# Ledger of designs, part 45: VH-VL binders against PDZ domain-containing protein 8 (Pdzd8)

Target 1, 198 residues: PDZ domain-containing protein 8 (Pdzd8), of Drosophila melanogaster (Fruit fly) (q9vyr9r83to280)
Amino acid sequence: HQESLRRASALVSLNFVMQFLFHEFKNSNRVRKWFYRKLSIELDELISKTTTGKLLDKLTIKELELGDQFPDVKSLSVHNVELDKDEQRIENLDLLLDINYVGNFTTSIDADMVLGKKGSITLRVKQLSGMARLQFTRKPYTHWSISFLGDPELILDIESKYQGRQMQSNITNLISNQIRKAVRRKHTLPNYKLRYKP
Below, E stands for the ipSAE of ESMFold2; O stands for the ipSAE of OpenDDE; V2 stands for 0.75 times the mean of E and O plus 0.25 times the DockQ between their complexes.

## First folded at step 19 (VH-VL; framework fv_rosmantuzumab)

Design o3 (from i1 with heavy chain G99A T102D; at its last look DockQ between E and O 0.62; V2 from the best seeds 0.74)
Fold by ESMFold2, look of step 20:
Structure o3 (fold): chain C 198 residues (1-198), chain A 122 residues (1-122), chain B 111 residues (1-111)
Amino acid sequence: as target 1 above (198 residues)
Amino acid sequence: QVQLVQSGAEVKKPGASVKVSCKASGYTFTSYVIHWVRQAPGQGLEWIGYIIPIWGFPNYNQKFENRVTMTRDTSTSTAYMELSRLRSEDTAVYYCARASYDSSGYEYFDYWGQGTTLTVSS
Amino acid sequence: DIQMTQSPSSLSASVGDRVTITCKASQSVRFSGDSYMNWYQQKPGKAPKLLIYDASNLQSGVPSRFSGSGSGTDFTLTISPVQAEDFATYYCQQSYDDPYTFGAGTKLELK
């Protein structure tokens, strides 16, 4: 069908433009500061929101590499849009995206723990794929958020150290388990399937 | 080879506290997580929480969070679970279990202690 | 909390029979290719013993007559053929989210 071919062409163009913009701006101070700030907020929330956070004094981002590509968008649709009274601006926008990411985002995080103990994690995202909901809202304040629907693929490569020595594989695998659980809790909505009707 | 040996049976009155021990042997204690699970007489299993011995990080089932404390002593390879403000419905067998993780991060309980019977009665 | 509904609550079988035990989660326990469902065997006076993890993976040392299947919400433990040592209580358990929860158990009895 002609419309199916037009959507495929538009998606190819979108992916090309986004990859181009990513490579032009991934090293800009403004973009990198934004990512550092965003990740720092997530780390501070982890300390304040968990019962184990009492054993952590500080989490510090030591490395942030955005990788070598932007996520590929395999499909894009509008799920919901709400306008103000005179329809001059968008109040709420929900987008559904089928994404595939293999860009090797990498971060290193140092943990300062109670009693002067030190730990570190280096995490590389080998794959993140799935149906995502990208939500814009102005209530209670202007905000963008992203969450995964259903069962995304998340493949991580993790190295960990404690007191300067590399952890045994079982502890590194525990860290993978905890990161995957955190993603499930915070960034994966209830398991339901979105169905495209003919 | 791997062994988890728990402390002996306890009888307590309502309102008291109990501290159950779980002594590990045959493996590196700080490389594995210890979970606690209980089973009331004739009932199913109920998860209480876990502790990560290398860091001493506990995580509790919300149902118990205000009454349970999990600790460990790495020098004796022993995990502890203390339950306070005991009630008659806390009468159960309490198990410790070791958690292993596969390369994808999947958790499974490969070894269990023999269980510690707690009876809460007047 | 994720509720685990296990059925039947009990069943009778003869040595040599094929038995199936089902477990239904109140929501999907699947994430990134894993189904966070485990099966345990418990004999009277003993601690539980892990049989199956990740829905279908046989734990080391468990006889191959035990098998697990399913993903998402609906899971099955199969014992074929049943042997004399298999008469016990069986539990399913999800490890997808806190708190971990167990099914109510299925008692397998000699007919």
Scores: ipSAE 0.703, ipTM 0.897, lowest interface PAE 0.7, mean pLDDT 85
Fold by OpenDDE, look of step 20:
Structure o3 (fold): chain C 198 residues (1-198), chain A 122 residues (1-122), chain B 111 residues (1-111)
Amino acid sequence: as target 1 above (198 residues)
Amino acid sequence: QVQLVQSGAEVKKPGASVKVSCKASGYTFTSYVIHWVRQAPGQGLEWIGYIIPIWGFPNYNQKFENRVTMTRDTSTSTAYMELSRLRSEDTAVYYCARASYDSSGYEYFDYWGQGTTLTVSS
Amino acid sequence: DIQMTQSPSSLSASVGDRVTITCKASQSVRFSGDSYMNWYQQKPGKAPKLLIYDASNLQSGVPSRFSGSGSGTDFTLTISPVQAEDFATYYCQQSYDDPYTFGAGTKLELK
């Protein structure tokens, strides 16, 4: 087994490195804070930009568990490289990744709604897989992004409460439907759009 | 059994407003989304929007966003669709429909009201 | 918006025939193994009735002579054998994204 691992391809090696690093740092304040910020931005956008959001006063992240596994990279290739002609620097780098995530990312969110109503959801990602573009670019500013090339496989486990009571399965399934729509609209090409400067 | 019973036919003048009701029975009203769809005479089906009764959250077709208001009364298990600034083109049968969702979140309309005929004429 | 092109607009058939109606979406309506395509039947003066959901799932209470197939952008509704009560208008509908859109309908008439 060890000998077999020593002969692993570069891709397998990458996966091992990423898994190691994930387990090493997933509980660090730095990494958790980063995820909190990213999720908070998404929630703020939901409140400010959607009709449903207008009925929400506040969304609060109560729990965040990054799960037990890093996404597996099944394939990795360079799709596009653009160089700055003057400085010979990479201006844009597009990588294509086939990823499979089964790490059980979990988050709990409380919602303060209008008229003093309260709700909560617990979301667990059971599976997320598909072809994705990882982009490193300097345009219009230096940043990176990841988006799916097509609709990914997405399986969610959702629990929801309203006014302290467990909601029926049809409502939780509705929430799943809404999340799928959001993924299609915001995180899948060509619909993906740059929203905020980090 | 699941039933959606809508209010009666309406005749309105251009510029007026109409409010159609949809009373649900036979299931937990707050557990299912109510959609509204209309059908002009001899024409196809046009989606107007939906409301999530438990929260009162509506979502409208952009075509109607400035003229339509969807509400609900959970105590009476009734959904309402109000359409303002009526035009002759709004003449149609208006349907409410219950949306169901499978475990993945897939959405389909499994029960429909009998329809409410709206006639807009000068 | 997703456009739904349904064909034919009308067709005639006899009882016992096999009928096929097609619906094409302007973009894929498939996500995570689900095909967000539904089929409805509507008789004159009546509300639509759900026949098929998720492209191929028969709604409870609907006769097995109705079947749906397809994926991505192309879908079909098949009625076989056609019965007297099946003469009606049929609509496809995508629930993939807002706004939800319907095909223009196919009127099945008695030959």
Scores: ipSAE 0.854, ipTM 0.943, lowest interface PAE 0.5, mean pLDDT 92
ESMFold2, look of step 19: ipSAE 0.687; ipTM 0.897
ESMFold2 (binder alone), look of step 19: mean pLDDT 93; pTM 0.954
OpenDDE, look of step 19: ipSAE 0.844; ipTM 0.938
ESMFold2 (binder alone), look of step 20: mean pLDDT 93; pTM 0.953

Design o4 (from i1 with heavy chain G99A T102K; at its last look DockQ between E and O 0.78; V2 from the best seeds 0.00; counts 0 for: pae O 4.2 > 2)
Fold by ESMFold2, look of step 19:
Structure o4 (fold): chain C 198 residues (1-198), chain A 122 residues (1-122), chain B 111 residues (1-111)
Amino acid sequence: as target 1 above (198 residues)
Amino acid sequence: QVQLVQSGAEVKKPGASVKVSCKASGYTFTSYVIHWVRQAPGQGLEWIGYIIPIWGFPNYNQKFENRVTMTRDTSTSTAYMELSRLRSEDTAVYYCARASYKSSGYEYFDYWGQGTTLTVSS
Amino acid sequence: DIQMTQSPSSLSASVGDRVTITCKASQSVRFSGDSYMNWYQQKPGKAPKLLIYDASNLQSGVPSRFSGSGSGTDFTLTISPVQAEDFATYYCQQSYDDPYTFGAGTKLELK
């Protein structure tokens, strides 16, 4: 019983520290640039890797708001640690996190389409919850990766316009479907994981 | 009354092309996705791809990507699928189907065309 | 590609029987509370007709003797009681990822 209370107390402290650091650094230029870079990579994959991308000239990130909260960590465990004894440091670190995010991350993306057509979407993440695997490795190069295990919860608010006019709900729901599919293909095990350079 | 009406049966030689039409009525054509699915004689169903009519964006099963072209004409509410370099194994019934989406983004095919029979023979 | 394995390939039943058809996906098709599994009925010479979507939701106009269950990889379509108009071929289909795939079908025949 006392071991369970100690874990709970440490986890509350972790969540407090992470929320504090998030609010201190969320508007820093370095943090914003990092998120723009990661989102840009995903947009470039859409253009280059799909037949739909042949009909898009350019995708532009117009707004990026990191939201009001850092993800709440419901459980945390070290799944794997590997050491490099010659260099006296961690080579691989593998963490399992049960997270709940309700921080309203928001981005707006403008699309320049063929034949001069214009579209835009505004995407807000209302909820992202699930078991995440966070991996740090130094070989072949230093990077972090994150992936969701099993069945994450992902709830999105989407607003969309085409040629200045708000689109009908079935098309907005289609956009939600496409975004969820992209997440499943790239970020949900067993198929893909998201990799980040530090 | 949502309805998808497809073009009539086609007979083609190997190496030719075919273009199947799917005319929609009873709903706003540009608000829904059109998928194409085929069924060889005595066989199950095989997904070919879809087109998003409002933007004209197609997406193809990689098996067909170098042989299939999906287009639409929003003025006539008609979707088209063209398959080139035909072979005998392309003999099948070709269906168009409308996709609807729940507010969660869940996709399902709620209405189907009557099918277009393609026979490829020498 | 996600493979869909239906079992059995065919079965015989009498009117009034309870019939179950299974479908196994080669990977989980569950995401954010939805199980991306649909069931269709196809009669000879006709287009498929949607029966069940999201694993267990009955499509409008489909009789309540049809029901679906399952999650993740293992799914079941149940017909109880079987009626004369239910002799047809049944297909499962995943819409989780491209390419969308169907099971090979289960033919329900009159004993």
Scores: ipSAE 0.658, ipTM 0.875, lowest interface PAE 1.1, mean pLDDT 85
Fold by OpenDDE, look of step 19:
Structure o4 (fold): chain C 198 residues (1-198), chain A 122 residues (1-122), chain B 111 residues (1-111)
Amino acid sequence: as target 1 above (198 residues)
Amino acid sequence: QVQLVQSGAEVKKPGASVKVSCKASGYTFTSYVIHWVRQAPGQGLEWIGYIIPIWGFPNYNQKFENRVTMTRDTSTSTAYMELSRLRSEDTAVYYCARASYKSSGYEYFDYWGQGTTLTVSS
Amino acid sequence: DIQMTQSPSSLSASVGDRVTITCKASQSVRFSGDSYMNWYQQKPGKAPKLLIYDASNLQSGVPSRFSGSGSGTDFTLTISPVQAEDFATYYCQQSYDDPYTFGAGTKLELK
């Protein structure tokens, strides 16, 4: 078994490392806070920028579970490297990844709506897969980003309630569609809203 | 069977407002989204927006966002589209349509109202 | 916005003919296995009627002589054999992204 692992490709090794680190840090305050913040930002944008958002007073994340698996990297390649000749360092690095996520990321959100109405949604990502660009850049500022090259495969398990009542599947389907639209608009090139500032 | 019955024809002056109703029957009103589409005389179809009846959440075509208001009355299973500051260009047949969904969230308009003719003229 | 280019704008056919209408989206309307393309039939003075959804799924009650195909940006509606009641205007529609947009329509006329 050990000998077999030693023969693993670099890609397999990478995946093992990432899985290990994921389990090590997924429940850390730093990681959870980062995800919480990112979700919060998106929720705020939903409220402020969409017509539907005008009917929302507040969105509250009640649950955030990062799941039980890290995305599997099926392929990894260098797309672009830019060097700063003066400093002899990498200025920009673009990597292309084929990723497959089946880790059951779950979030629950409560919605305070106008007129005192209440809603809630529980979202579980059953599958997210596709080609993505991972970018490490120093321009215009140092930041990392990840974005899909095209529409990813996305399977969601959604539960939604309005005024405490379970919503019909058609409404759930609509929510799913809206989430897909959001992914297209925000996390698919040329858009890349998922950024990290180290 | 599923039916969408719209209000009657309207004649309005420029600058006025119109409110078209769409009464749904034959299905659970709050389980399906209602879309609105218009068609100018001799022209194609133009999407206006939709409303999620259970929430009362609308989403509008940006072209109409500042002039259109979509509402619903769940007690009467009726959707409403109000268009304000009417222009001659708003002359059209206005349709409500029920959107059906696949499990993926994919939607299509499977039932349509009979249409409401709006004429905007001085 | 996604532009839908429908072709031809009009065509003449006889009963029994095979008719093909094409629709091209300015960008792909495929997402996660679904093709966000629908086809509608409209007769004068009537509301549109759904024929095909998800590019190739025949709506219940629609005759099997109607069929849809295509993916990504290019889609086709086929009527074969054309019947007398099929002379109408046909529209493609994308529901991929807001705002939803329709093709300009194809008027199928009797030759």
Scores: ipSAE 0.067, ipTM 0.698, lowest interface PAE 4.2, mean pLDDT 89
ESMFold2 (binder alone), look of step 19: mean pLDDT 92; pTM 0.944

Design o5 (from i7 with heavy chain W55F; at its last look DockQ between E and O 0.82; V2 from the best seeds 0.76)
Fold by ESMFold2, look of step 19:
Structure o5 (fold): chain C 198 residues (1-198), chain A 122 residues (1-122), chain B 111 residues (1-111)
Amino acid sequence: as target 1 above (198 residues)
Amino acid sequence: QVQLVQSGAEVKKPGASVKVSCKASGYTFTSYVIHWVRQAPGQGLEWIGYIIPIFGYPNYNQKFENRVTMTRDTSTSTAYMELSRLRSEDTAVYYCARASYTSSGYEYFDYWGQGTTLTVSS
Amino acid sequence: DIQMTQSPSSLSASVGDRVTITCKASQSVRFSGDSYMNWYQQKPGKAPKLLIYDASNLQSGVPSRFSGSGSGTDFTLTISPVQAEDFATYYCQQSYDDPYTFGAGTKLELK
């Protein structure tokens, strides 16, 4: 009883601190530039490294909004710890987190396609929930990564246009299908580990 | 009324090509994805790929990628599948199917063409 | 590729019987509350017809004597009571990942 109350209190405190820091820094130019740069890198890789990219001349990020909430952590536990020779420094740390995100992260991307065609998509993340593994490691270089265990709950709100017309809902729902399929392939263990630098 | 009407039966020699058509009616052609599935005699169903007609973008089962081409003509509401370098093992009935999606993005095939029989011999 | 193992391969039944057909996927086909499993009916010389999508949802116009259940890897199609028009071949199909794959089929025949 008292142990569970102390752990609950610690999680409430952690969530409060993270939420507070999120609101203090979400509108800073440095934080927004960091997210813009990361998304731009992913878009450039799409154009240069995929068959789909052959249809695209240029992708432009029109909107990037971090939303109104930091992810809520429902539980946190240590999955794995590896220490250095004197056991004063962590070489590898795996955390298991049960997260619930409803912060409405939003991005809008315009596409200039081959043959002068134009498209756009606005993507809003209404919910992302599930058990995630957050890994910090110093080997081969210092970095961190996040991957979902099992199947996360993912709810997207999508608007899409082609040649200035709003796409019919069935085509927009196809885009949702493809995004969900990409998440299954790239961000659900054991299929992929997404890495981020400190 | 939604209908998918396919071209007639074909008989081909090994090494030739075949182009099967799938003409859509009763709905807005560019609003729905078209999949292609085949069925060899006495066998089960095998997925070949799909085309997104509004973009003209195909996605192929890798088994067929170097031999299959999917196209469409939006002015005639017709999807096409071409299979080249035919082998006797390509003898099958070829179906087109329309995909619908729920609001959460779940895909299902709601209407099918009548099938096109391809025979590859001698 | 996700393998679909369907059983039995054939089945004899009388009108009025309860029939159960199973399908097992080689990996989970569940994501975000959906189970990416569909069931089709095919009569000789005809195209397949969708019966069930998302494991348990009955397609419009399909009689309520058809039902589907299961999640993850193990799925069933139930027909109760079997009618004369139900003698056909039944296929399961996953739409979780490319390439989409089908079970080998279950032929339901009049006993």
Scores: ipSAE 0.677, ipTM 0.881, lowest interface PAE 0.8, mean pLDDT 85
Fold by OpenDDE, look of step 19:
Structure o5 (fold): chain C 198 residues (1-198), chain A 122 residues (1-122), chain B 111 residues (1-111)
Amino acid sequence: as target 1 above (198 residues)
Amino acid sequence: QVQLVQSGAEVKKPGASVKVSCKASGYTFTSYVIHWVRQAPGQGLEWIGYIIPIFGYPNYNQKFENRVTMTRDTSTSTAYMELSRLRSEDTAVYYCARASYTSSGYEYFDYWGQGTTLTVSS
Amino acid sequence: DIQMTQSPSSLSASVGDRVTITCKASQSVRFSGDSYMNWYQQKPGKAPKLLIYDASNLQSGVPSRFSGSGSGTDFTLTISPVQAEDFATYYCQQSYDDPYTFGAGTKLELK
């Protein structure tokens, strides 16, 4: 077994490293805060910029579980690399990766809605898979981003309540529909909202 | 059985408003989105928008956004579509339709009202 | 907006025939295994009736002679064998993104 692992491809090695690091740091304050912040930003954007957001006064993250697995990278390739001739450094790097996530990312959100109405949703990502572009760039500013090249496979487990009552499946399912739309609009090229600024 | 029963035919002048009703029965009204689609004489189908009854939240085709208002009365399981500043081009049969969603979130219109004919003429 | 192009606009057939109607979306309407394409039948003076959803799923109560296929941008509705009650106008519709759009329709007429 050890001998076989030693012969693992670079990609397998990468996955092992990422899994190890994920388990090592997923519960760290730094990592959790980062995810919390990113999710919060997304929720704020939902409230401020989307039509659906007009129903919402406030969204509160009540639960955030990063899951038990890091996304598996099935393939990784360099799509584009640009060098700064003067600085002799990489100015832009685009990587294409095929990812498969089954780590059960879970978040619970309470919603204060218009007219004093209350809603809540618990969202668990059962599967997220697809081709994505990971970009490292210094233009126009230094930032990293990840976005799907096309519509990913997305399977969600959703629970939703409105005014304290469990919503029927059809309403819960339309939430899934809305999430899919959001992914298409926000996290699929040419859109890429998930960014990190080092 | 699921039924959507719409209000009767309307004849309006240009510039007027019309409010069409769609009464739902045979299912939990607040659990399904109601869409509105119209069809001009001899023409195809045009999506107007939808309302989520449980929230009372509408989403409109931008083409109609400034003229259409969708509401609902949960106590009577009735959806309403009001179209203002009517034009001759608004002459059409207006349909309400129930949208169902699969577990994955796929959306389809499984039940339709009988339609409401709107005639806009001077 | 996603444009839906149906073909043909009209066709004639006899009872017992096999009929194929095509619908092409201006962009892919597939997401996570679902093809956001529906087919409706409309008879004169009547509301549309759902036939097929998710490109290939037969709506409950719809005869098995109706079938849908396709993915991505190209979809097909097949009626075989055509029955007398099938002469109507058929519409494809995408529910992939708003505004939801319909094909221009295909009128199936008796030969």
Scores: ipSAE 0.791, ipTM 0.910, lowest interface PAE 0.6, mean pLDDT 92
ESMFold2 (binder alone), look of step 19: mean pLDDT 93; pTM 0.948

Design o6 (from i1 with heavy chain G99A Y108H; at its last look DockQ between E and O 0.71; V2 from the best seeds 0.00; counts 0 for: pae O 2.1 > 2)
Fold by ESMFold2, look of step 19:
Structure o6 (fold): chain C 198 residues (1-198), chain A 122 residues (1-122), chain B 111 residues (1-111)
Amino acid sequence: as target 1 above (198 residues)
Amino acid sequence: QVQLVQSGAEVKKPGASVKVSCKASGYTFTSYVIHWVRQAPGQGLEWIGYIIPIWGFPNYNQKFENRVTMTRDTSTSTAYMELSRLRSEDTAVYYCARASYTSSGYEHFDYWGQGTTLTVSS
Amino acid sequence: DIQMTQSPSSLSASVGDRVTITCKASQSVRFSGDSYMNWYQQKPGKAPKLLIYDASNLQSGVPSRFSGSGSGTDFTLTISPVQAEDFATYYCQQSYDDPYTFGAGTKLELK
């Protein structure tokens, strides 16, 4: 019982430190540019690599807000660690995080479509909860990745427009379906990785 | 009354193409996704893909991706599925189905077309 | 691809019987409180008809003698009591991930 209280106190301290760092860095130019660049790369891939992308002329990030909270870590453990020769450095590190996110991460994306048509989506993440695996590796090259394990909870607030008019709820609900499917794919296809870029 | 009315039966030779139509009525065509599903004689159901009519965005089962094209004409409220380089194994009944979504985003097929029989024979 | 194993392939029943049909997915189809499993009825020469979605939700206009249960990988469709109009083929279908897949079907026949 006393050991569980010590771990709870350490975890609370970690959460406060992470929230402090989040608030110190969320308005920094480097952090915002990093997130903008990552989202822009995903949008560029959509345009250039998919059948759907051939029907889109341009996607523009209108708003990217990181929210007002860093995810709360309810548990943290080392799942795996592998060391290099002479154990001088970590070669692979797997962490398991039980997280609860209730911030207001928000993005708005405008779409210019073929034939001069226009659409927009505003997405807010009201809740994202579940077990995540955070992996760091140096083989074959230095990179890291994050994936969900188990059955995450995901609650979204979505608004959508087409040609300046709010869309029928069935279309907005379709967008929710597609976002939830994309999250499920990361859970069942654990190859989602965020790569370190020099 | 929601209706999906499909084009009539087709007989084709191997190597040819077929284009099946699905005309929607009784609802706002551009507000609902149209899926295509086929059923070979004596077999179960096989999903081919869907199209989102408001934007014209298709998504195909990889099995068919190099041979299928899904389009729509919003002025006539009609979805189309074209299958090329036909094989005898493509003999089946082809259905269109409308998808509705719950508030949480759960998809379900609430209305189906009557089916279009395709026979591919030498 | 997610494989759907449906059993039995056929069964015979009398009017008034209780019938159960099972469907097993090759991986979990559960996400954020939903189980992405649907059940359809198909009569000869007709299109499929949706009976149950999200594992247990009865589609509008479907009689309450149909019910669904299960989550994750194991699902059951129950018909109780069986009526004369229920003799048909029943399919399960997952909508968790592309490609959507169907079970092979269960034919319910008059004993």
Scores: ipSAE 0.664, ipTM 0.889, lowest interface PAE 0.8, mean pLDDT 84
Fold by OpenDDE, look of step 19:
Structure o6 (fold): chain C 198 residues (1-198), chain A 122 residues (1-122), chain B 111 residues (1-111)
Amino acid sequence: as target 1 above (198 residues)
Amino acid sequence: QVQLVQSGAEVKKPGASVKVSCKASGYTFTSYVIHWVRQAPGQGLEWIGYIIPIWGFPNYNQKFENRVTMTRDTSTSTAYMELSRLRSEDTAVYYCARASYTSSGYEHFDYWGQGTTLTVSS
Amino acid sequence: DIQMTQSPSSLSASVGDRVTITCKASQSVRFSGDSYMNWYQQKPGKAPKLLIYDASNLQSGVPSRFSGSGSGTDFTLTISPVQAEDFATYYCQQSYDDPYTFGAGTKLELK
């Protein structure tokens, strides 16, 4: 077994490293805060920019579990690399990767709505897979981003309550639809809102 | 059986407002989205927007966003569509439709109201 | 907005014929293997009636002579054999993205 692992491909090795690091850091304050912030921003945008959002007074993240697995990288390739001639450094790096996530990312959100109404949603990502572009760039500023090339496969487990009542499956399907649309609109090229500034 | 019964025909002047009702029965009203679609005489179908009855959350076609208001009364299982600042071009049959969602999460309009004819003329 | 190009705009057929109506979306309406295209039938003075949802699923109560196929951008509604009650206008509709859009319609007339 050990001998076989030693002969693992670079890709397999990468996955092992990422899995190890994920488990090492997923519960760290820094990592959790980063995810929390990103999700919070998204929720704020929902409230401020959508018609539905106008009926929401406050969204509160009650639960954020990053899951038990890091996305598996099925393939990795260099799509584009640009060098700075003067500095002799990489100015831009675009990687294409095929990812498969089954780590059960889970978040619970409480919603304070107009007229004192209450709602809640628990969202679990059962599967997220697709081709993505991972970009490292210094233009116009140094930042990293990841975005899907096309609509990813997304399977969600959703529980939703309104005024304490469990919603029917048809409503949960609606929510799932909205989430898929959001992913398409925000995290699928040419859109790439998931960014990190080192 | 599922039924959507709409209010009667309306005749309005330009600049006026109209409020069409859609009473649902035969199913749990709050479990299904109500869409509104209109059809001008001799023309195709145009999507106006929808409302999620349980929350009262609407989503409008941007074309109508500043003129349309969709509401619902859960106690009477009735959805409402109000269109303001009416124009002659708003002359059409307005339909409410129930949207069903499959496990894939996307919707289809499985039941329709009988339609409400709106005539906008000076 | 996703534009739906439906063809033909009209066609004539006889009872017993096989009829094919096509609908082309300006962009793919496919997500995770599913194509979100619906087909409706409308008779004069009546509301549209759902025939096919998600490209190929027959709505309950709709005769099996109706079938839908296609994926991505190209879709087809087939009626075979055409019955007397099938002469109507048919619309395709995408539910992939808002605003939801319909094809211009295909009027099936008796030859």
Scores: ipSAE 0.321, ipTM 0.771, lowest interface PAE 2.1, mean pLDDT 90
ESMFold2 (binder alone), look of step 19: mean pLDDT 93; pTM 0.947

